# Ledger of designs, part 24: VH-VL binders against eRF1 methyltransferase catalytic subunit MTQ2 (MTQ2)

Target 1, 221 residues: eRF1 methyltransferase catalytic subunit MTQ2 (MTQ2), of Saccharomyces cerevisiae (q03920)
Amino acid sequence: MLPTPYVKCDYDKVYEPAEDSFLILDCLEKEHDFLKQKFGNRLAIVCEIGSGSGIVTTFLMQNKIIPQENSIHLAVDINPWALEATLDTAKLNSCKSSFLEVIQADLNSSIRNNQVDVLIFNPPYVPAECVPDVPGSREEADQWLDLALLGGKDGMAITDKLLRQLEQILSPDGVAYILFCARNKPKEVIKRFVDTYKWNVKLIETRKAGWEVLSVYSFTR
Below, E stands for the ipSAE of ESMFold2; O stands for the ipSAE of OpenDDE; V2 stands for 0.75 times the mean of E and O plus 0.25 times the DockQ between their complexes.

## First folded at step 20 (VH-VL; framework fv_axatilimab)

Design u4 (from v4 with heavy chain S106T; at its last look DockQ between E and O 0.82; V2 from the best seeds 0.00; counts 0 for: pae E 4.5 > 2)
Fold by ESMFold2, look of step 20:
Parts: C-alpha cells; sequence; structure tokens
Structure u4 (fold): chain C 221 residues (1-221), chain A 123 residues (1-123), chain B 107 residues (1-107)
C-alpha cells in the first residue's frame, strides 16, 4: 500500500480529495508495474488534467509510479487556486527532486502534439443543465468549485470533449486513465468511442462510494 | 417559500392500485440537484422510505417494495406521481412527499415535507 | 440494508432537563445522519443533517454528535414545545432507513 500524500489547502476554493481521488490513487498503484515496465527506461511526459489539490500528481511523483527522475509532470487546471495548491502539495510531500510544471488552461488546449505518455483525468462528472462559466476573478471561490464538479448533460460534456481529442494528445505508446460515475453511462460511452477508434479500453477498477458508483478505465491504442 | 402537498384517495380496497400525486411550488425539478421522495408512516409506527426521483429522472426505490412502486415526474406541472400496486391492509399509512437534493456521494435529507395524506386500505 | 437502532423508545422529562437520544447504525454511515422532530398529527421537521449541522431556524438548544456507527441528539434545556417524537435517519446508502423513534413526554 503506497502512502497517500498529505494535502493542506483551502477547500473553499479547491476540490477536496474524496472517494474519486482515492480511487484514482488506487488505480495508479494497481497499474504501477505496468507503467514502470512501459516507461521505466525512458523519460515520460505525465499530464493530469484538472489537478485540483495536487494529490494525484503528488502521489505519482512521491511514489515514483513513473520511475525516471527527470520525467516531466504537467498539472493542468483552469482554477488558479488549484495550480497553487498543486505546487504546495508537491512541496509539502518533498517532491522537489521531480520536474513539475503547472499550466493554467481549459482542458488540454495547450497540449495536442502526441507527446503525453500518461494522461490522468478526473473530470467534472456530475450531471447538470450546463457547464458553468469560468469565474471572472480568483476571488469568486464558490464558482471555481462548481467548475470542478459540474459536467453538463449526463455529466459528459467535458469528458466527451477530451475523448474527441485523445488521439492528438497521447503519444503512440501513451495511456489515459479517465474516471466516470454511473450517471455518465460509461459502458455506452466506451462503445461509442471504440466504434469511432480502434483503441483498447479496459476497466481498471470500480467502487461504490455512498450512492455513487465510480469506475476508472484505461485507454491505449 | 417551498410547499408540497399530497393528493389521492383516502380509501382503497385490497388489491387496488394507489396513485398519489405530489404538487409542489417554490422550486423546480428541472433545476440541477433537486429531488422529491415519498415516505409513509403506519399509524403509531416509524417512518418508512418508499422512493426518490431526481431532476435527471434517476429513480431510487425501497427494494422491499420495488416490484410494487413506480415514481414519475411532470416537471411542467410541478408534480411527482407515485403508483403502488396490490394494496393490502398493512399498507394503511400516512403518505408524505418531501423535497430532497442530490449531492455528489449521497442524497440530502428531506428538508421540506408535505402535510401528508392518510390512506386506508380496507374492504 | 443499514439498520438504525434508536434508544430509548420513550422517555419522560421535565422542562429544563437535558435530554439525550441515541442512534446506532449497523455499519459506519460516515456522518450521513439526520434527525427529525415530529409532533402529533404533523409532518416530520428536519433538525440536524450530516450528524451535527443545525438546519436553518432550529433553536441552538438542539445539537447532534457522533461518528461511525454511534450518534446522539441532545436537547440542552428542554422546552414545552420540544415534547415530540424524534427520528434519526441515515442517508449514506439506499434503502434510506429511519430509527424506530423516541417519544419525549412530559413527566
Amino acid sequence: as target 1 above (221 residues)
Amino acid sequence: EVTLKESGPALVKPTQTLTLTCTFSGFSLSKYGMGVGWIRQPPGKALEWLANIYWDDDKYYNPSLKNRLTISKDTSKNQVVLTMTNMDPVDTATYYCARTYYRQWTGYPFDYWGQGTMVTVSS
Amino acid sequence: DIQMTQSPSSLSASVGDRVTITCLASQSIRKYLAWYQQKPGKAPKLLIYKASSLQSGVPSRFSGSGSGTDYTLTISSLQPEDFATYYCQQYYDTPLTFGGGTKVEIK
């Protein structure tokens, strides 16, 4: 059992680690040998979209899930508080020897060059009438939390956007880990994705958390 | 101000189907997170949850009654309807509808209740 | 199913008394517990959610505590309007389940 990073940040502004976060950590631990075997002899580009508190990116660095010391970890979030929290969490857990860069961007808008080797995405998966607008300033803390949670129709608006771009994001040997809830109807989403692309999609883990059922799938060519 | 009110027959015969309507105001089931549930209380006994329906038409039923219950909504009329088949004298109770709210991991408790409607099942 | 065992089933108390009602869940419910007050002939009223959070408009003499499986409702100084039946309810998992109730009566 690999240690969970210590997180200390303002949860009024940044999504607090919860059962979805911990499921992703467990999936990455489960995939550790696979990722080590696949990327252990080369530098990798590891990208988390929606880094939030930084717990997932820090877990990857802290436990050397990708073992090469100079591999690049990219943490992408549109919430500036989340970017600060990500850097703080990495520092708090002594990850200074790892290369971490934070990027303020909407989804992966700056990364569409087939260079990402490992992509992790805990999307805003909660169904809502619409996707919230980006807040006008950093001081509108409550609005930043809504962006972390609300995924529009069926909770899939943001995830579908990423899935349509996945071929342009991942390197040829790359892998993506994406979290879904039951209301997202992931089996139907996976079928639609595979009908469009000839990729391998595997269920890594599913977990009941209260009334919610969460699942994480890996996507490879 | 949020209000809910139950309507339906006060007396049904054994084996008949009960249809109850919850009419509400002060909120809309088209809004993200909103839900309505049904709870019953036999005379002198504890509360028993029956079913919930949410803004996205997701539905939850008490499994002990699942084959007898159907819940539906008409958002344009601000109504939720519960149908319960094969009524029996043990189903005699006050039936309440109540507002709830969906949160990420669980529903919210029932924060606004109707006054209840008494349904007696006898020949 | 998560069973909720509520005790006592009834109690007698005087105005001004401190009253404690206990609710035991058959498994951890992670503080997803509500307390309701019900007066005769009336619908239940939500008092407390998430084990300890006071619903808007509820007097501060009501408080909730507990974690895991053991939960407590406390009325610090009983008032005449507090004579009622109290129910706990877990909302951690379906089916939603209520305790058997505690009737608080005048001594």
Scores: ipSAE 0.144, ipTM 0.653, lowest interface PAE 4.5, mean pLDDT 88
Fold by OpenDDE, look of step 20:
Structure u4 (fold): chain C 221 residues (1-221), chain A 123 residues (1-123), chain B 107 residues (1-107)
Amino acid sequence: as target 1 above (221 residues)
Amino acid sequence: EVTLKESGPALVKPTQTLTLTCTFSGFSLSKYGMGVGWIRQPPGKALEWLANIYWDDDKYYNPSLKNRLTISKDTSKNQVVLTMTNMDPVDTATYYCARTYYRQWTGYPFDYWGQGTMVTVSS
Amino acid sequence: DIQMTQSPSSLSASVGDRVTITCLASQSIRKYLAWYQQKPGKAPKLLIYKASSLQSGVPSRFSGSGSGTDYTLTISSLQPEDFATYYCQQYYDTPLTFGGGTKVEIK
């Protein structure tokens, strides 16, 4: 088992790692050999959208899921506190030798097209009346936290937005790992990608977390 | 101020269907996260959860009673209705409705309760 | 289903006493544990949520602790109005389940 990073952040401002986060770590561990084989001999761009505490990005770096000398890590989050947390967590876990760039942005709005080789996305998937607005101030801690959780109708508002952009985001050989909860009806999403878009979609991990059943799928062309 | 109140028959015959209504104020089931649950308590015994309903009409039932329970809401009336079929004397209890929440991973405890309504099942 | 084993079922205490009630879950519930107080003829009242968070309006003499499967409710100094039955409840998973209750009686 690969070690889990120590996290340094204020959980009043940044999403605390939970079952979803840990499931993603397990997924990446399972996919380690695959990723190493596929991207280990070339420069790879690894991007996490919604880095939050930085636990996933740090996990990727410290465990050299992609070889350190051949990887660029992009941690994207709309929450400025998450960016700080990501940097702090990386530092705490001696990821100094890794190339890490934190970017404040909404989803992939700041990422060049067809550049990302590995995409990790832990979306706000909790059903809500609406997707929260981006706070106008850093001081609105609770509102920033809500952005990490609330996914609008069926909890898929943000996920759907990302899914529509997957082809634009990923390199030709790129792979995306996306987390779903059962309420998101992932099977319907997968069916669309497989049958309509002719993508390859694979279930990597699934786990019951209290009331929720979480799953991580990989997406490739 | 949040308030809940249970209403329904005090006496039900065996095999009949119990219909209870929870009327609440101070909150709305149109609001994200809001939920209402039903809990019952036989005289001198512990509490038993029956069912929850949430703002998005998501429903949860006690598996031991699922086939007998139906929960529904009327948001415009601030009401939640619980029906329980095939009542038996063992179902004699005080029935409570209470407010709860759902956010992530789990539900939430019941922070506001009705006064409860005693239902006796007897021939 | 997650079973909640509450102990003791009853205890006698005097005003001013420290009272401790324990709740054991059949599996980890990750602090999604609530404590209720119920007086005769009344509905339960929420005291503690998330194992240790005090509900608004509840006196500070009430406290909760624990993690994993083991949880404790403590009344630091029992007051006359605290004589009641207390229940733990997990809300980590459905079905929601309660402990058997602990009746705190006057000695």
Scores: ipSAE 0.335, ipTM 0.770, lowest interface PAE 2.2, mean pLDDT 93
ESMFold2 (binder alone), look of step 20: mean pLDDT 93; pTM 0.951

## First folded at step 22 (VH-VL; framework fv_axatilimab)

Design q1 (from z2 with heavy chain R103L; at its last look DockQ between E and O 0.20; V2 from the best seeds 0.00; counts 0 for: pae E 4.7 > 2, placed apart)
Fold by ESMFold2, look of step 22:
Structure q1 (fold): chain C 221 residues (1-221), chain A 123 residues (1-123), chain B 107 residues (1-107)
Amino acid sequence: as target 1 above (221 residues)
Amino acid sequence: EVTLKESGPALVKPTQTLTLTCTFSGFSLSKYGMGVGWIRQPPGKALEWLANIYWDDDKYYNPSLKNRLTISKDTSKNQVVLTMTNMDPVDTATYYCARSYYLRWSGYPFDYWGQGTMVTVSS
Amino acid sequence: DIQMTQSPSSLSASVGDRVTITCLASQSIRSYLAWYQQKPGKAPKLLIYKASSLQSGVPSRFSGSGSGTDYTLTISSLQPEDFATYYCQQYYDTPLTFGGGTKVEIK
């Protein structure tokens, strides 16, 4: 099993790595050979939306999951504390920042160009009455954590937004890895998505986390 | 600040239905993550979990008692109600309501408890 | 169901003693473990959650440890107010289950 990055950041402001984070790491480890075959002969653009602590992006870089060393890693987050944490985590694990760019953006507002080869998204999947407002300042730390967790009705408000734009984001041979919890009703979501778009969607792994079941699916054209 | 209080009959006859009300203050079940559970303790015995209800109306029941239990909430009154059918002398216990906060994918342990109400089942 | 086996069922100790109470789960509960203190005629009081995290207002002489199936509550120097019954509880999965309790008495 591949080593997990060391993470040290302010968990009052940034989502702490947890069972969902570790499930994504395990999925990327399982997918290592697939990704090596798919992208081993060219530079790849790898994007994590909602980078949080930076553990996922750092895991990819640290373990060369994407084999071409000059491949570009983009870490996108609306939370400025998460962008700082991502850079710090990469540094802590000896990942040179010249191949990592952090971008402050709401979801994917700056990346709809059909060039992302690998997309990773651990969305705010927790069901809630509504999605929180984006905080007006960096100093409202508890509001930044709510944005990382709360996904509106069925926990799908943010994930549905990304899915509607996925065709515009991914390169022709790109793959997306998206995490769901059971309350998101992923089978129904995938059925609606596949009925609307012609994509191959595969369950990579499922895992119990407390009283919930988490799953990661891959999306390929 | 946070308080919970149990109310209901102290004496119940066998076969009757027990209805217990938990009235609480200092938090609301309209707020994300908030929940209330019921736990009982027969005299001199260990604690036994009965049921939880959360802000989103998710309900969790002890499966050994599920056919006998119903939990519901009235958010506007800050109340949670437990009913337990077909009472038997072995159900004699102190019944507590307690707060549980649900975050991410798990309920947290009971951090605030009511004083408890003793319910005796006897003819 | 996840069974919680708590030992001992009772113990006698003197003020100042180090006291340990053990809780064994029938399967891994991955540190989703709480400890409660209960005095006669009173509701339980949460002491520890996540196996080792102290609830606010709990004295530092209380500590929790363990992982997997084996968990321990330690009172490093027993005080007169610590004579009570202690319960462990798992919250890894429903149904939520408690240990049988450990009564700590004055020797």
Scores: ipSAE 0.108, ipTM 0.627, lowest interface PAE 4.7, mean pLDDT 86
Fold by OpenDDE, look of step 22:
Structure q1 (fold): chain C 221 residues (1-221), chain A 123 residues (1-123), chain B 107 residues (1-107)
Amino acid sequence: as target 1 above (221 residues)
Amino acid sequence: EVTLKESGPALVKPTQTLTLTCTFSGFSLSKYGMGVGWIRQPPGKALEWLANIYWDDDKYYNPSLKNRLTISKDTSKNQVVLTMTNMDPVDTATYYCARSYYLRWSGYPFDYWGQGTMVTVSS
Amino acid sequence: DIQMTQSPSSLSASVGDRVTITCLASQSIRSYLAWYQQKPGKAPKLLIYKASSLQSGVPSRFSGSGSGTDYTLTISSLQPEDFATYYCQQYYDTPLTFGGGTKVEIK
């Protein structure tokens, strides 16, 4: 097993790593050889949307899932506390800052088209009446946390938004790893991508965690 | 108005199966996110969660009861049924059903409760 | 399982008193904590959800606070109708678990 990063984060302000986070780590470990083979001999852009505590990005970096000298990590989060946490977590685990860029943005709004070789997305997937508004200030910690959790009517509002942009985000050979819970009806999403969009979608990892059955799928053209 | 009401036997013999029915109104288990749970409380003791069922027929049980529980719903009748096998005097308690809107990271805990039904397990 | 530890198990207070009940979770429950009031022979009544959100119809003298593992229910000025047993409950993960309860008695 690859080591799990030590996290330096205020959990009152940033999403605490949980089963979903750890499942993603396991997924990335499982995909390590694949990713290394596919992207290890080129400069690769690795992007995590919703970096939160920084545990996933740091995991990628410290374990050299993609050789660090050949990768640039973009950690995107709308939560300013998450950006700080990501930097702190990376630093705590001796990740080289020169290969990490943190970006405050809504999803991929600040990322150039067709640039991302590896995309990781742990979405807010919890059903809610609506997607929370972005807080007006940093001090509204609870509201920032809600953004990491609540995914709209069926928990898919944010995921669907990302999925619609997936082709635009990924490089031609890019791969996206996206986490779903069973209640998100991932099979329907997968069917659409496979049957309609003619993408390759693979189940990488699945796990039951309390109330949830979580799964991570990979998406490629 | 949301209401729930438990019904079932007041007395059960040891080793027998308890069947409780929760009949509710004011909401529907066809609504996304909606659920009903069972909670029991021995006399003078704390509350213990037993099981939940949700609109999509997803079911959750207290693992401490080692597969003694079965929860089911009839949405058309606005009923949820709980069965508990191999009853023991230690299972003597007031049994409540309650409405829940729980999803991980969101939702509501038990916001409406039935009045509860006392179940005594005795020879 | 997430254990919920309430303290104190019982307390005596007078009308008008400020009452504080604490609930400690064995792990972070990320504010997914509810408080219930139960009177003898009655079902529990939801008071607070999400650690600090007041349930509709509940008097404003009730308030909840806390984060992580530590949570508090406060009754700013105890009223005669507030003498009851109070329970905390986490709904962060299964199994759902309740605290042991705090009985608020008349001094």
Scores: ipSAE 0.076, ipTM 0.676, lowest interface PAE 3.9, mean pLDDT 92
ESMFold2 (binder alone), look of step 22: mean pLDDT 92; pTM 0.947

Design q2 (from z2 with heavy chain R103Y; at its last look DockQ between E and O 0.49; V2 from the best seeds 0.00; counts 0 for: pae O 4.1 > 2)
Fold by ESMFold2, look of step 22:
Structure q2 (fold): chain C 221 residues (1-221), chain A 123 residues (1-123), chain B 107 residues (1-107)
Amino acid sequence: as target 1 above (221 residues)
Amino acid sequence: EVTLKESGPALVKPTQTLTLTCTFSGFSLSKYGMGVGWIRQPPGKALEWLANIYWDDDKYYNPSLKNRLTISKDTSKNQVVLTMTNMDPVDTATYYCARSYYYRWSGYPFDYWGQGTMVTVSS
Amino acid sequence: DIQMTQSPSSLSASVGDRVTITCLASQSIRSYLAWYQQKPGKAPKLLIYKASSLQSGVPSRFSGSGSGTDYTLTISSLQPEDFATYYCQQYYDTPLTFGGGTKVEIK
């Protein structure tokens, strides 16, 4: 069991690590040997979309899940508080020597060039009637948290957007790890995706969290 | 103003099936997260949860009542129906329907309750 | 199933007293705990959700605290209208389970 990063940030503004976060950490630990085999002899670009507190990106860096020392970790979030928290979490866990960049962006708007080798996405998966608007200022803390949680119809509005762009995001040997809840109906979503895009999709781990079942899937060409 | 009201028979004979209807107003089960649950309370005893149903037709049942329970909804009528088969005198209780909101990983506690309906199971 | 052990089963207190009611879960419920008040002949009324969040319209003399397995409802200054039975209820997992109740009698 690999150590979990220490996180200290303002949870009024940034999504607090929770069972979904810890499931992703466990999945990345399970995938350590696979990722080492796949990227052990080349530099990798690792991107987390929706970095939040930075716990996932920091976990990757502190435990060298991606083994090449000069590999680049990108943490993408539209919430400026999350970008600050990501940098702080990495510092708190002695990851200063790792190559980490934070990017304020809407989803993947700055990364569509087939260069991402490992993509991690814990989407706003909670069902809602709509996706919230992006707040007008960084001081609107409760609205930033809503963006981290609410995923529109079936909780899939943002995740579907990413899935439609996955071909343009991942490098030829790239892998994406995406989290779902049961209300997202992941088996139906994955069937549609595989029928459309002819990729390999594998369930990595599933976990009960309260009344809900969370799952993480890997997506490869 | 949110209201819920239970309706059904006050007396049921052993082995019969109980059908209870919850009619509500002030909210809709077409809204994301909205749900209704059923809770009973035998005279002088603690509350016991029976079942919940949510806007997306997900259903949750108390497993201690085995396969005796069925919950369904009619969103156009603002109604939720609970059926309970093979009634026994130990099922004598006040039956409540109540509103629950599902958010993230759980159904939130019952914030609005009906007044309850007493159901007696006796020969 | 998550068992909820509520204590005491009953208590008597004077107006103005501080009253505490304890609820123990058989496993961690991560603060997914509610408190209800039920007066004789009436439906339960939600007081507290998420262990410590006060429901709208509930007097501020009611408060909830606790985490993990141990939770407490406090009435800081008991009023005559607080005569009732109080129930805790976990909603972390199904089946939803209630404590056995605490009857509060005013001396």
Scores: ipSAE 0.306, ipTM 0.698, lowest interface PAE 3.5, mean pLDDT 88
Fold by OpenDDE, look of step 22:
Structure q2 (fold): chain C 221 residues (1-221), chain A 123 residues (1-123), chain B 107 residues (1-107)
Amino acid sequence: as target 1 above (221 residues)
Amino acid sequence: EVTLKESGPALVKPTQTLTLTCTFSGFSLSKYGMGVGWIRQPPGKALEWLANIYWDDDKYYNPSLKNRLTISKDTSKNQVVLTMTNMDPVDTATYYCARSYYYRWSGYPFDYWGQGTMVTVSS
Amino acid sequence: DIQMTQSPSSLSASVGDRVTITCLASQSIRSYLAWYQQKPGKAPKLLIYKASSLQSGVPSRFSGSGSGTDYTLTISSLQPEDFATYYCQQYYDTPLTFGGGTKVEIK
């Protein structure tokens, strides 16, 4: 079992790692050999959208899921507090800052097309009337937290947006790991990707977490 | 306006099955995230959660009641039904239905309640 | 199961008093905590959700605070209509569980 990073984060401002976060870590551990074989001999761009506390990005770095010298980690989050948390968490766990870049952005808006070799996405998927607006100030801590949770009317607004951009985000050989809950009806999503888009989608991990049945799927062309 | 109302027998004999119906208005169980739960309260005692049902027919039960509970919904009628088998005098309580929401990891607090219906279990 | 320990079980107070009720969870419930008010012969009424969010229509004299396992309901200035029993409830995980209640009585 690979070690879980120590997190340095203000949980009043940034999403606290939970069952979904830990499931992603387990997924990455399970996929360690695969990722190492596929990307270990070239420079790989690893991107986490919604880095939050930085636990996932730090996990990738400290455990060298992809060899450190062969990987650049992009931690993207719209929440400025998450960016700070990610940097702090990485530093706390002795990750080299030269291999980590934090980016304040909405999803992949600041990432070049077809650049990402490994994408990790833990989406907000809580049902809500609408996706919250981006706060105008750093001081609106609760609103920033809501962004990490609320996923629109059917909880899929943000996930669907990312899915529509997945082809543009990933490199030709890229892989995306995306977390779903059962209520998101991941089977329908998977069916679309497999049958319509002709992608390869694989269930990596599934786990009950409280009320949720969580699953992580990998997406490849 | 959201309203809920419980209906069912006021008196049940031991070992019999209790069937309660919650009829609601002002919301629909076809809406994503929407749910209805049952809570009971013995006289002078604390509240006890029994079961929840949600828009997608997902159901949750209090494990302490050892599979005595069955919850179902009829979305078209705006009704939720709770059955409880093998009733005992200890099950004497006011039974409430209440609206809830699905939330990440969790349910949602009960924001609207019925007035409750008193059920007495006695021979 | 997550046990909710509420304290005190009862208290006496006067109009205008500051009242504090505490709820302790047996494990972290991550602010998935609600407070209810119940008057005799009536259904509970939701006051606070997510530990500190005031339900619509609830007077501002009610407030909730806390995180992790420790939570508090505060009535800044008790009013005549506030004499009731109060319950905390966690909705972090099933089974949903309530505190034992706190009866606020007139002194």
Scores: ipSAE 0.043, ipTM 0.661, lowest interface PAE 4.1, mean pLDDT 92
ESMFold2 (binder alone), look of step 22: mean pLDDT 92; pTM 0.941

